# Designs tried in a protein design chat: miniprotein binders against 8-oxo-dGDP phosphatase NUDT18 (nudt18). Part 15

Target 1, 325 residues: 8-oxo-dGDP phosphatase NUDT18 (nudt18), of Danio rerio (Zebrafish) (Brachydanio rerio) (q568q0)
Amino acid sequence: MDSQSSILEENLEKILRGEGLEFDSVAEQVDPVTLRKNVCYIVGAVIFNSKEEVLMVQEAKRECYGRWYLPAGRMEECESILEALQREVREEAGIDCQPITLLLVQEQGPRWVRFIFLAEETGGSLKTTAEADDESLQAHWWDRKSPLPLRAHDILSLIDAGLKYRRNPWFPVTQPVDFPCHVVCQRLFLTFISSRADADDRLWLLMSNNNTSHHPRLPIVVSFRTYISKAVSKLIEDCMPSSYISVHIRGILGVQHNGRIPGKTDGICFNTLVLLENTEEGAEIGSPPSLETDCYRWQEVTNQGLKAKIIERIKDGSVLPFQSL
Below, E stands for the ipSAE of ESMFold2; O stands for the ipSAE of OpenDDE; V2 stands for 0.75 times the mean of E and O plus 0.25 times the DockQ between their complexes.

## First folded at step 7 (miniprotein)

Design s34 (from u14 with R5Y E49R; at its last look DockQ between E and O 0.04; V2 from the best seeds 0.00; counts 0 for: pae E 20.7 > 1.5, off the site)
Fold by OpenDDE base, look of step 8:
Structure s34 (fold): chain B 325 residues (1-325), chain A 90 residues (1-90)
Amino acid sequence: as target 1 above (325 residues)
Amino acid sequence: GSKLYITIYVDGYIFWFRIESPEELRRVIEELVRLIRELGADEVEIEIRADSPEEAREFAELIIELFERLGFTDIEVRVEGNTVTIRARL
């Protein structure tokens, strides 16, 4: 095997395991994001006890006073996503927790990203009204049946996702990994599959031809003003403007975030699985769409084991859900 | 003919088309509606980019009319230069 192909395969396997890769300089000079100045990250926890009761907190904020929500809050400077989660659950609920997995990432462009976790209680004691502060009044284990005045009903789908995952994990455990990034971006695991009736599926990945690296790299797209999901469309328009293609963002393979240096490492890199399909009826397109740029190229994945793993993740949808709100 | 670039966002899918005629646009929207029903999607976003703001508005009006006829409600329209974004719910 060419040394370059071996390195690529290793990097692809890391990404598929939810591991990170070093973030190399994006060709576009983009200003770093700064937490609480131009980006806001929120963490939230779905925590169940042995009775399948969910941990709820009563809001102390004036606009939703006395309403109930999941333990959730804004990340602070110089903390990881996991540290923020554990802090917020402790401060709002009095409970110590450990994250099991990310359940969902939600976004409203790069300026607002919410990370929802399934977590487990490891200790602590439910916050009481005697311990009420400006963040929360008290915490309660909710049976999900008794009447409870909710702040918002969006938590019901999150609770259901947590229950569903506990019963049957439909994607691998995914936790944020400690890799610095200065912008909110996506590393695109962008795939094309050619299915043949009488032959093995062929798999291609879109690769960046950016001369800044000696090694093949996956494309990185930065979102500035649009939904993070929409940043993918621009790359496709630039590469394949004449093609009848559908793009399906399957979900997230991994989340890279450091958060240690304000205004320098406040960014997030999402390793995003994307499937391209040709929408033209009747063409057994045995090859990926033609590119109208030299900035990118198709790379066939010939390693049968790696190919099978990628195709399985695509077919099963076994990736972290990503939602644009 | 004016080139229209259409990007459609539905249920995690992104579709893009270069449209050169109103007839092509109609076909794309009819196919989209079929897809929405098949997916059980409740929300669609369409982004239109044209050579002029006037052309973008003209095509946007056509799409809105089609959505209204198809039973879409809560149609939001945003115009930014040569780009029109249409968000619709079923």
Scores: ipSAE 0.131, ipTM 0.583, lowest interface PAE 2.1, mean pLDDT 87
Fold by ESMFold2, look of step 8:
Structure s34 (fold): chain B 325 residues (1-325), chain A 90 residues (1-90)
Amino acid sequence: as target 1 above (325 residues)
Amino acid sequence: GSKLYITIYVDGYIFWFRIESPEELRRVIEELVRLIRELGADEVEIEIRADSPEEAREFAELIIELFERLGFTDIEVRVEGNTVTIRARL
């Protein structure tokens, strides 16, 4: 009934649905990131035709001239992630597309992030060699059996993931949402499940006590010197240093970005699902790890419907994969 | 099945993929030889991450056998827990 509890539950449902939340301040002083100056975002598309052939582009750059790859390229200023996807596919392949879902987010430190989409053709015509330019030489539908000289083989698992998702989706449709962010960061849906032999599981979430807001908020961890996927471990070391804890990043519930103001809103907020496991020996673990700071607190999720949704996502791993390269 | 991730570094490119069987690994390594030849490269680094150190070592041994059969030389192996790094030249 409390207005703080109602706000929290509404916000958790928004995050679970991939809708995101408005971004506010962070505790750590970090300058805003700037696209094409100190961050590089890449979009790539997995697109199938009715014969389940995949859209491929022949590279025009001297370093990989004539090699084939998925349509992919760098985001430009003032673009959303989806706008960049549609622009790159049109430029390189001549095809109009609509996104279906993110399939994978990859990172190589906080300065390089790649967004891979499953998308569908909605129009256009394959680029021919007569239309060759600096972006690409041509585009073809590949039957995935004929030999092609690939620029790199990393795309093979991406193509397979796209086929699998089309046949049997294993996580909800997840697309970037239009919320500005000035840094590369994670909003942590950080969970602990206490299990008892004689009782139902209890679910705890780590909440920020930062008093910037009068209602509970999920913690935010900024990535500035480490891989994005490892930034959560830094928070754990800060607030639970004496506990025996294993950290399991389950994946991404949502991606927030808008890019409207270069140098101000070029950041990305990932809403990440994390499971903590206590690794001490013992028959029963009934409470979350002790916190060694006033900055955070454990909040039990007592709404049974919400608890069930969160636990299901954790146990099924029904989240967008996030991988470090 | 077990989670096994392989990262391949060659000629400034980074390849990442998940392996579910030794047959998949064999095919990936054989494709790697083709890729190295096409790129004109002569060195490669492979990083294996598995659920256990025993699994990581088992797959590393398979990669080393494949590398030797396929003509790789100067094979260097580093082991750090459940992660194994293999460097070699073709």
Scores: ipSAE 0.000, ipTM 0.117, lowest interface PAE 20.7, mean pLDDT 81
Fold by ESMFold2-Fast, scan of step 7:
Order: sequence, then structure tokens, then C-alpha cells
Structure s34 (fold): chain B 325 residues (1-325), chain A 90 residues (1-90)
Amino acid sequence: as target 1 above (325 residues)
Amino acid sequence: GSKLYITIYVDGYIFWFRIESPEELRRVIEELVRLIRELGADEVEIEIRADSPEEAREFAELIIELFERLGFTDIEVRVEGNTVTIRARL
């Protein structure tokens, strides 16, 4: 029906803008995620002043005492991701900030996720040594060239990513949205592009055949007990285990978080863009791989504007990057 | 003959291979070397699933030697039944 296709197109546009979507319940066998119990979320900030000096904080913890790092810390229960960021920067550096965009999402196994932001100073006062406490000893604007004893050198690539984005953004502003979600999961934008020299590109999306839903849904895979890449592998194994294929996980289109609700789970849903390639010898050109289950189907995107937007995001890598540690 | 299932995770890519012959084994090894070189990969994870623990371990040893020859210095190996997972970093 036209009404169903219109709803799907509206939902795809929302995802491309980094907005949240409702979804049906996930598998009941999954334990809910809660901060402090079975999951750890970390926020970190890359903030530049007008001279392109980066905000650094001096560590107060004994194991890295006196070493310098980006403002970063653990998320608390009943906070949004953005509230956690603003609190950590205020506590460690003394300044008020506003996030501009997510720069990077990092994951380590089923328990640990770090959200790195590009943010800007909006007020407050730079923390001095007279204000030293358990959060930090002081804050400083680093010219990125002078010798500074760093806690770890992993932040150098984060600072570079922030500079790159600040000067020449390569993906749209992407902010986490507060939206109901009870598990850690991936909403997978699993795409197949048919490119022929003599014809316009065609685009296919993998859709869930959920009999309880009144309109088409993108697949959702629980990722709490696995990496993003393993969640993608699980979907492929569930729908096309015998196919000769490869996938490229392009990145993240959006982040939904169930924050601010007392006594609820701290679920996160990543809207993840994935490109599938059919590498089978003698494979039919222009058709996605045959599915080995009735749980999913291929849906062609025939709306020309929407098709062009999705293909461009894929080809240009115009998506929030992610990294597995 | 016995079957060997190989999954390669490299730089955001995932590749799946099924090996049922020595010729297919050689092809997969050649493809792995090419992927590492072309992508300039400093981190690779390979999952090996076989019909027996012995077969998975045998192929894993071959892959570990390959990673060492390619200059990877941080190699982690996890064994779980008939599955061996190798994570190699420069």
C-alpha cells in the first residue's frame, strides 16, 4: 500500500536526520541493561578555543597522577548522554559547554561504550590548582605542540578527528536522542547497491517480516553481549548463511538512549549503516542475495531522492565513525 | 571432506569463507594477505570454525605464523570448542 510505503519513507528520512524511531519489543531472553550493574558508558569531550587549543585536564587519580587527558568520565543513572557530558566537563575543567556533534563511538566487548563529542565552551571558569579535587587537579588549553605528559596517546587521534570535523565536516551533526530503549541493540540499515554502467543505481534494504507490526521495520539485533560487527554477523547468519558475501559497516546514523527515566533500563539503540556485497562467482548482477528464511525480505527503495541520499552517505562514508577496541 | 568456516574482521569489513578443498584454503590465505596489504590493516580478527578442535587448531597455527611473518606483534588466541579466534595487532 501507498500508506505503508509513505510511512517507511518517513521513517528512513528520520533515521538519516539522526532522529529516533519506535520499535517492537526485542527478544525476552535478553537481560535488561543497567548502569553500574552490567554496562559502562563513558563520555569524552574535544573542545577548542578560538586559537584551536584543546581543553585538557590534569589527572588526580593515583595510577595516572599529574598526567593530562581529555575531559572524560562515566555516565550516571538517570542522565541523558548530553547531561553526562556537560557534568563531566564542568566537574573536571570548570567550564560550561554545549555539544556540537558526536565524533566517534568506541566499544569494548559487551560492557563498555564511549561517546566522544566535539563541544564548544559556553561559560564557566577554567579550573585552577587552587580548586584541585578528586575529579581533577586543574584544566589547561593545550597548543597541541608543547610537551605535555599525557595519560595515554589514544586521544591524539580524537583531537585530530575534532579538528578535521571543525574545519570540514564529513558527516551531518549527530546527537544522541532521548528515546525509549530497553536493551543495547543495532537497528541495521543493511543495504545492497546494484550498479550497472548502462543504468541508474538501484538500492535494496533488508526488512523484517514481523507479523505483529502493521508496517515494515528494519532489523533489530541485540548487541549487549557482542560487538557491532558480531551483531551484523548474527543477522547475516540468520538470513543468508550459505551466501558468498561480504559487508562493510559504514558507521552510525543515529543514537537513541533511554535516559532520564528513574528505575528503568539504560538501553541504547544504534542506527547502523551497512553495505552488503554479493561476491559469489556467477552471481546474478543487480540482485541482492537470496534469503534462506521467511523472517526477512529485500525491499527496493524506488523513491529517487531518498535512494540518492542513502547511496551518497554510503559511498562518501558520510556517517558517524565507530571503533572496536 | 571436513569443512572449515573462516570469518575475517578487518577495518570495518567482514568476510565469510567456507573451505572444503586445499585449493580453497590457498585462495583464502592469498585473499587474507591481499586484504591486509591493500587496507594497510594494523588490526585483524579471524574466527576459525571446524568440524573438530584439532582441525581448527591446525589452521589457527598456520594463520598465527602468517601474522608473525607480516609483522604483527600482539597476537591473542581464544579457543572455544571447535572455534578458534585470533586477534592480531601491529
Scores: ipSAE 0.627, ipTM 0.850, lowest interface PAE 1.0, mean pLDDT 83
ESMFold2 (binder alone), look of step 8: mean pLDDT 81; pTM 0.785

Design s36 (from u14 with T7V E47I R78E T85Y)
Fold by ESMFold2-Fast, scan of step 7:
Structure s36 (fold): chain B 325 residues (1-325), chain A 90 residues (1-90)
Amino acid sequence: as target 1 above (325 residues)
Amino acid sequence: GSKLRIVIYVDGYIFWFRIESPEELRRVIEELVRLIRELGADEVEIIIEADSPEEAREFAELIIELFERLGFTDIEVEVEGNTVYIRARL
């Protein structure tokens, strides 16, 4: 028991630091995802210079020709997420960059995911009109105030998020880590908090019993045919006796991906922080909802330091934002 | 009896129903309408799991007609075997 608790605590600490864990298996056998066939990953960069001007590129594509946008594009085969980001910025804007952190992950189901980064310039030269090609016509540092015909206004909130993080980070630096995965899935910190006026908060995590492994493991849910966010709700519905359950995806603690081998590892594993609320249990109670299955169990987090860290991340929203479009 | 299962996702809430009779299906539909109105839902997702593909499609058609009557204009349907996934947005 003590050994298992120690291993669990170390694994939880690793995920909280944005590190990865081996992807061993999924409860449901599903076909692997393949880039350009059944999944599409987009990367985009928010880059500021010393004047807080943002890097923009002028579109060469027929349907948005001459309009301005953030450097962004589709991931290619044999690339990591970071390699795709650096390639797109160099191709469209002519500069070399280094990612600082993920700012936002957006989804439209398991087949479309967009990764937005805050990054910094490390070299190269701004692309000029003399260098115009199919990737872009030119690049420019935009003061964010002068008139500029934008391809779409969705990037304004992305630029604002980058400025906010640059000035006052509200979550730890979070970057993709190199771990292969063949499906789009979430490893869940599925949490229940018991709060009382006269006592410290208690914290519970849902743990999986489905592995033959002797260690407790966090649940993994595969995103299947609906929004990635809804896979979390399906797990909760499958294991809870109550038919009325509220879930709040707080955000992403880590992103695991290794797309360097085409058609084998184009999947993604998100380490996801989720808060469970059960409003049908009457007055606030001291224990999580009863489970109808032997496949999962509730584990109280009794390590005071670890408990405090997890509760703080939940209450402050100190996690990488995750949005469904 | 038939083992029809309906799961409803509404603005972060999950509602799970197991249907064993036609009378229970009517009750679930009435409850769904009540929930949509009470929560002021702009987006609803439903998963229907049935004993046969034909049964799943029949229930999916009823749910789609209901969403249309409630003013949802963006309705997406995906079918796989005995399971139907429906997403409706205003």
Scores: ipSAE 0.000, ipTM 0.282, lowest interface PAE 12.4, mean pLDDT 80

Design s4 (from u14 with I14V W16L R18Y)
Fold by ESMFold2-Fast, scan of step 7:
Structure s4 (fold): chain B 325 residues (1-325), chain A 90 residues (1-90)
Amino acid sequence: as target 1 above (325 residues)
Amino acid sequence: GSKLRITIYVDGYVFLFYIESPEELRRVIEELVRLIRELGADEVEIEIEADSPEEAREFAELIIELFERLGFTDIEVRVEGNTVTIRARL
């Protein structure tokens, strides 16, 4: 009773701090995710020097030869996301770096995910044309104003996001944490907020009833289609048939991955903050949508401090951005 | 009775609607127009699931006309039984 509520609250606090949680299994029968076979993860770095010049690398690949881009590349087997980032920056730019935070996660479904980091220089030296190889021709610090032939202009918004975060962070430092996972999945903070004119806001979380664990758990949805965000829609379709709801993926609270274990551990778990809103015009709705399944239940968050933290993250958008491309 | 499910994907937002009347469809269309204008969306994906292929096709045609009116020039349509997926780009 009290102990079960305490365990739930402790787990919610861990996720809000960007920490990971173990999960035993998923019900869906799906092939394990393996790098270079059925999934591709890209890491990219936004690194500024003291003059707010951004680190750029000149492409060596035939298709974009001589064009400039952010240090970026494919994750390899048997490395963590952070190890992949540091390796790519070293190989392409000659610089040693330390990640400060994730800035953005972009996706084209579970087969393609890109992790963009804000990072800082910790050593090394800029790669020169004398060191040109298959990875890159050279690196330099770009003032963001001088003419430079870019491989693609998509990086301009990434650079801007890095500058914005550097000057005024709007979400907590968010780093991948090491937890083995064999699928691409989301653990959902699926929230509903009720507000009345003269009362405190009330908050509900969707909870799973059919966990094999002894503790209350958040829903986990597995992604195996074009958009990772579509897995959230499928869950809602399965448990609440309503014509008057909207689903807003606020962003990511945490990323769990451990690619250092060979074989079937290239999966990822995103701890995802989702706001469910009733779109009925003119109605003050005091309760969450009715569920048409016994697999899930609404759980009110009655701990005042925890409730306030979750509502603030939702209202302020204080979460790592997540974008479908 | 016939059911129509519309799922709208716009700039990371997901909107799910179950349509059982013409009035509900009108509201969904109005909301879609509002979202596209407010977000300045360059790409939108809509998935339509109906009780019959004919019903899905009718609603898909209406949505395609809407995208054309909003200036989308690259409209990709995928049909699988009772489900139609429309991806529109500027």
Scores: ipSAE 0.000, ipTM 0.226, lowest interface PAE 16.6, mean pLDDT 79

Design s41 (from u14 with E45T T85E R87Y)
Fold by ESMFold2-Fast, scan of step 7:
Structure s41 (fold): chain B 325 residues (1-325), chain A 90 residues (1-90)
Amino acid sequence: as target 1 above (325 residues)
Amino acid sequence: GSKLRITIYVDGYIFWFRIESPEELRRVIEELVRLIRELGADEVTIEIEADSPEEAREFAELIIELFERLGFTDIEVRVEGNTVEIYARL
């Protein structure tokens, strides 16, 4: 039992550091996702120079010809999320870049996910009109105030998010890690906090009771047929169908993807931090809600350092933002 | 088994309610108004699951009327058997 507890603590620490875990224990109940057939991933870059001017690209496409946007585009087969980002920025703006952090993940599920990065220039040359091609007409550093005909105004909030993070980071640097996955899914840190006025907070995590696994496992929910945000509600229905329950999706602790591996590996695993609140009348004080299934159990986190780290991330909202469109 | 279930999706929060009395329905409506007001929500999704299509529609009509009174102008309704989904946007 002690060895299982130490493995769980090690795995939790890895996820909290933005590292990944192998994804190989979910039963095949949903067909693998395939890029360009039933899933679409967009990458976009917010890049500032030393003057806080933001990198913009002038569109060459007929539908939005001459209008300006952030460097952005669809991921291709056999590339990582970071490779897609660097390719799009180089093709559209002529510069080399390195990501500083993910700023935001947005979904319009079940088929569309957008990854927005804060990145920095590392080389290359700003694309000029003499270099215009099908990817873009030119690139420019925008002062964010001079009139500029935009393709769409949705990027203004993305630019603002980048500025906010650049000036005062409120979550740790979060980068995609290379782990193959065949579906779009979430590994859930489904947490319950017991807070007493006269005692330290206690923390509970929902754990999967898979008898074929020799390792303690966090629940994994597949999102292929539903919005990523809706997948959490299905887990609650499985575990606690007879309760008044509220759930707050705090955000993302990590993103796992490796499209470079041959085969059906176009999926993504999000390590997601979720806070459960039991609003049921007569609920036991200081204990998580009763489960109506033997497929899951509540596991108290008794390691004081690990407990403090998780509670802090929850209370401060110190996690990568996630939005459903 | 509960007879009527209502799920509210708003600003990353998910709320579940089981409705077995008129008093519980009133509580859900009051909670919905409170949530919209406190969060300043401009987009709300509600899922209603009932024991009959008629019951689901009756409750959906009450919720739609509420959204209209709160100023939501873009309301989409999807019906599938005993389940009704309401998407409301300002």
Scores: ipSAE 0.015, ipTM 0.536, lowest interface PAE 7.8, mean pLDDT 81

Design s46 (from u14 with T7V V10I D11N R18K)
Fold by ESMFold2-Fast, scan of step 7:
Structure s46 (fold): chain B 325 residues (1-325), chain A 90 residues (1-90)
Amino acid sequence: as target 1 above (325 residues)
Amino acid sequence: GSKLRIVIYINGYIFWFKIESPEELRRVIEELVRLIRELGADEVEIEIEADSPEEAREFAELIIELFERLGFTDIEVRVEGNTVTIRARL
């Protein structure tokens, strides 16, 4: 009986279920992010009625006045991601909603992150022109075919993603969970798969070597003043500086955020699924890339059920999409 | 020889290379062209780190010319010391 392996397996199962883990990497040297000062979070909603018409709002802002867009806006102090979503939809469209799942996370570095949700109407009344204010002029259910002057065409792919998920979900319901974090960071499921025609697939995870922790830890990387994907590249550079590697960010398994204490809990932790492939000529067939550091180690996942779940999520792309803009 | 690090971000993939020879550099450029064509990429980001700011900029100019030849019309360049990041969009 290995208690350390049992703790790791329990933690992996929690993350695969979209649950969170306490942020146990003490990055005391990294300044906390603060909403509205050095980080901006946008929430947006894709909501369909029974006719598969999509909820749209008419912009009141000078720069895009009169043009139509999905209900969307900036998160404010002391609110969760879900609270921000419900507030924006109510303010702009008059509708009460319940989030079904995250559909997409988009980034432009750690300073700008957008969370797009599929949500359903639970109440309220569609905002009319008589109720026009600074938030929006009105809301309508759009048939997606009639001419409508859009603020931007980027939402067409978001609406399509919502329709696809609604009709045939390809990843599990993924919603933000309440865990405080003071930085924008990723907890990495950095995976290597060995496949042979005559044998079962083998799976390895990159683990942090931390002598102060009482349990095994997945690597945590803090985003710099560049793209969140840059943090993954930096970790690879630190672990495998001489390797030719292909790294595919498959997507997000979970999103952890609290937001209740401004300037202290305005951060986000993404549980990120990453596939690593060694493209170096002469590399050992079926073995993960050699590490050039003592800070990390490869840990084989030998639990057959857990291994199968992780490999299936990777091969099927059964994870919340993540996109750098 | 100069030491050069190149990271390619394309369609959710990250390709990481440490360049220690002209042959390795040529291979990376050929791989970049292959990836753009095979994946049908409309957006590519490349990070270049060299031994000096001047070397990084000279190499970045070669990559920018390549993107222009491939039809990318929106090219953004960020310079941070010895590192140049190029983002090209169709």
Scores: ipSAE 0.011, ipTM 0.478, lowest interface PAE 9.6, mean pLDDT 83

Design s47
Fold by ESMFold2-Fast, scan of step 7:
Structure s47 (fold): chain B 325 residues (1-325), chain A 94 residues (1-94)
Amino acid sequence: as target 1 above (325 residues)
Amino acid sequence: GSKLRITIYVEVDGKVYIFWFRIESPEELRRVIEELVRLIRELGADEVEIEIEADSPEEAREFAELIIELFERLGFTDIEVRVEGNTVTIRARL
């Protein structure tokens, strides 16, 4: 094994643990994203007490006045995703909290992203009607059965996801990590698995050839003007455009965001796990699709432990879910 | 002849299938339409997105009209169309 393979393996292990990597390149023609101008990030919290009652807040906003919802709100300039979460919960519910894990990332169009957390109460006191303000009227622990006028029913699936994770986690704890990025982009674990009845599975990763001369790099695709899922498809179209292929975006391995320098670090980098299958007629079954560009190459993962970890995450769906709305 | 690039995204059961076609003749256009019908029916898809890229906005619109009519015939009722320069994107959901 050469030094290049060792560096790649360490970087893959870091991403699998939910850690970040420095953002190494962006196309010169892509403008930075800016909060409040061309991108909007929402944070929301699913918090249970010891009775599995869920924390709810009563809306003070005119258009949904008096209706109940999860603590949620827009990220502000100069804060991290976790700081936004803790601020929103404190402002709306009076509760101090700590995140347990991201539960779900949702997108709507190229500029709207919502981060849903499972979190736990660590202090504070439940907001009462005497403390009503512009942020919320009050907070309450909801038994999930009693009638409660909801602002919207979309939160019911979020609450269910939180309960499922709380009882039986199916993916590792995944928290945002503090790494600057000026665009909304994905770093891709674009994987291909070759399975034969009489042999161990083989694993391949798509690697970039042009980002550095000395170290292998995972592909990065910018998603600012497309859905996150469509940015993956665009890369595939660019490097294997004649292939008839199946793509399964398994989910998110990590979220990188800084936010502390307005206008310069308002971007997000998602580390995304993708499974590729070659469905082309006449192609070699069990081999990765032929690439129609020299900008990328297929790299086999030969480290048995690392290979097993990646294949397990793929097969079990042991990855932070994401959804396009 | 017209130079058209067509990309088809078909989503079923969390899996995305991507197909690419380059159109240089009317015979190729007919083949693409036949292939699209076959793929949608075989995969049982409830969401399909087609991106049409042409040498001119007029060519992209002409082809888009044919694809929209096809989606309507296949029972898709939620059809969204976006136009950006020489590119037309059609998203159809059941």
Scores: ipSAE 0.050, ipTM 0.498, lowest interface PAE 6.7, mean pLDDT 81

Design s5 (from u14 with I14F W16V R18Y)
Fold by ESMFold2-Fast, scan of step 7:
Structure s5 (fold): chain B 325 residues (1-325), chain A 90 residues (1-90)
Amino acid sequence: as target 1 above (325 residues)
Amino acid sequence: GSKLRITIYVDGYFFVFYIESPEELRRVIEELVRLIRELGADEVEIEIEADSPEEAREFAELIIELFERLGFTDIEVRVEGNTVTIRARL
């Protein structure tokens, strides 16, 4: 194995374990993001007690006063995603918590991202009406059956996702890792699987050709003026003329964020698993789509263990879910 | 026959079809219905690229009729040369 293949395999293994890679600067001029100016991050917690009752908080805000919701709120300047989660739960519900895993990442438009965690209670005291303040009126464990006036019904799917993960985890524990980034971007595991009746599955990854250092790099795509999902789709559409292909964002392998320096580290890098599939009925295509650009190349994954891990994640959907709202 | 390119965007997926016959158009329509139903999509975006503006508009009309039949009430259409983009929301 040459040194380039060895470095690539090390980087792929790191990402598959939920670890981060140093963010390399993009060659193209892009605008940095700044929290509270041009990007909004929301954190929310799904927390169950031993009876599978879910932690709810009663809203103090005038427009939704008295209605119930999950502990959730906007990230503040100079904090990490985990710091924001713990702060919101403490302020609204009075309890200390620790994240078990990221459960879901959602986007709405080009500048709004929500991180939902499955978390557990580690201390504190449940907020009572005597402790009501501008953050919340009180907190309560909801049996999910009794009538409760909700601020919005979008949380019902989040609670369901938390229950499903708690009972039978279908992806590995995934936590944000501390790596600075100044843009909202994706490092792509852009995959093509060749599945033939007469042969073992072959796996291909799209690799960047614009390397200033002498090691292989996965493509990075920046969400400049569009949704994260659309940015991936546009890149693939622009570089691959094909008659019958589909593009699937399978999910997120990792989330990299620092947040400690406003205007410099407010960005996020998602390590994103993407699958290209041939949609033509009965077609058995042995090679990935031809590229119309010199910026990228296809690289076959020949390490059998690594190939098997990646294909399994793809086929089982064993990755942190990502949704566009 | 000219080669018509249709791209369907649904919930983080996109599908690209090149259409040279009415049979291929039927297959694209069937796949669009399947995607909307199976994914429970609230938003769908279709991009149609044709050899002429007239051809693109003809296919756009068929897709708009489909969205209306499926219950989408908010339909936005953008025309730029030989390309028509349709965004439908429930």
Scores: ipSAE 0.000, ipTM 0.211, lowest interface PAE 17.4, mean pLDDT 80

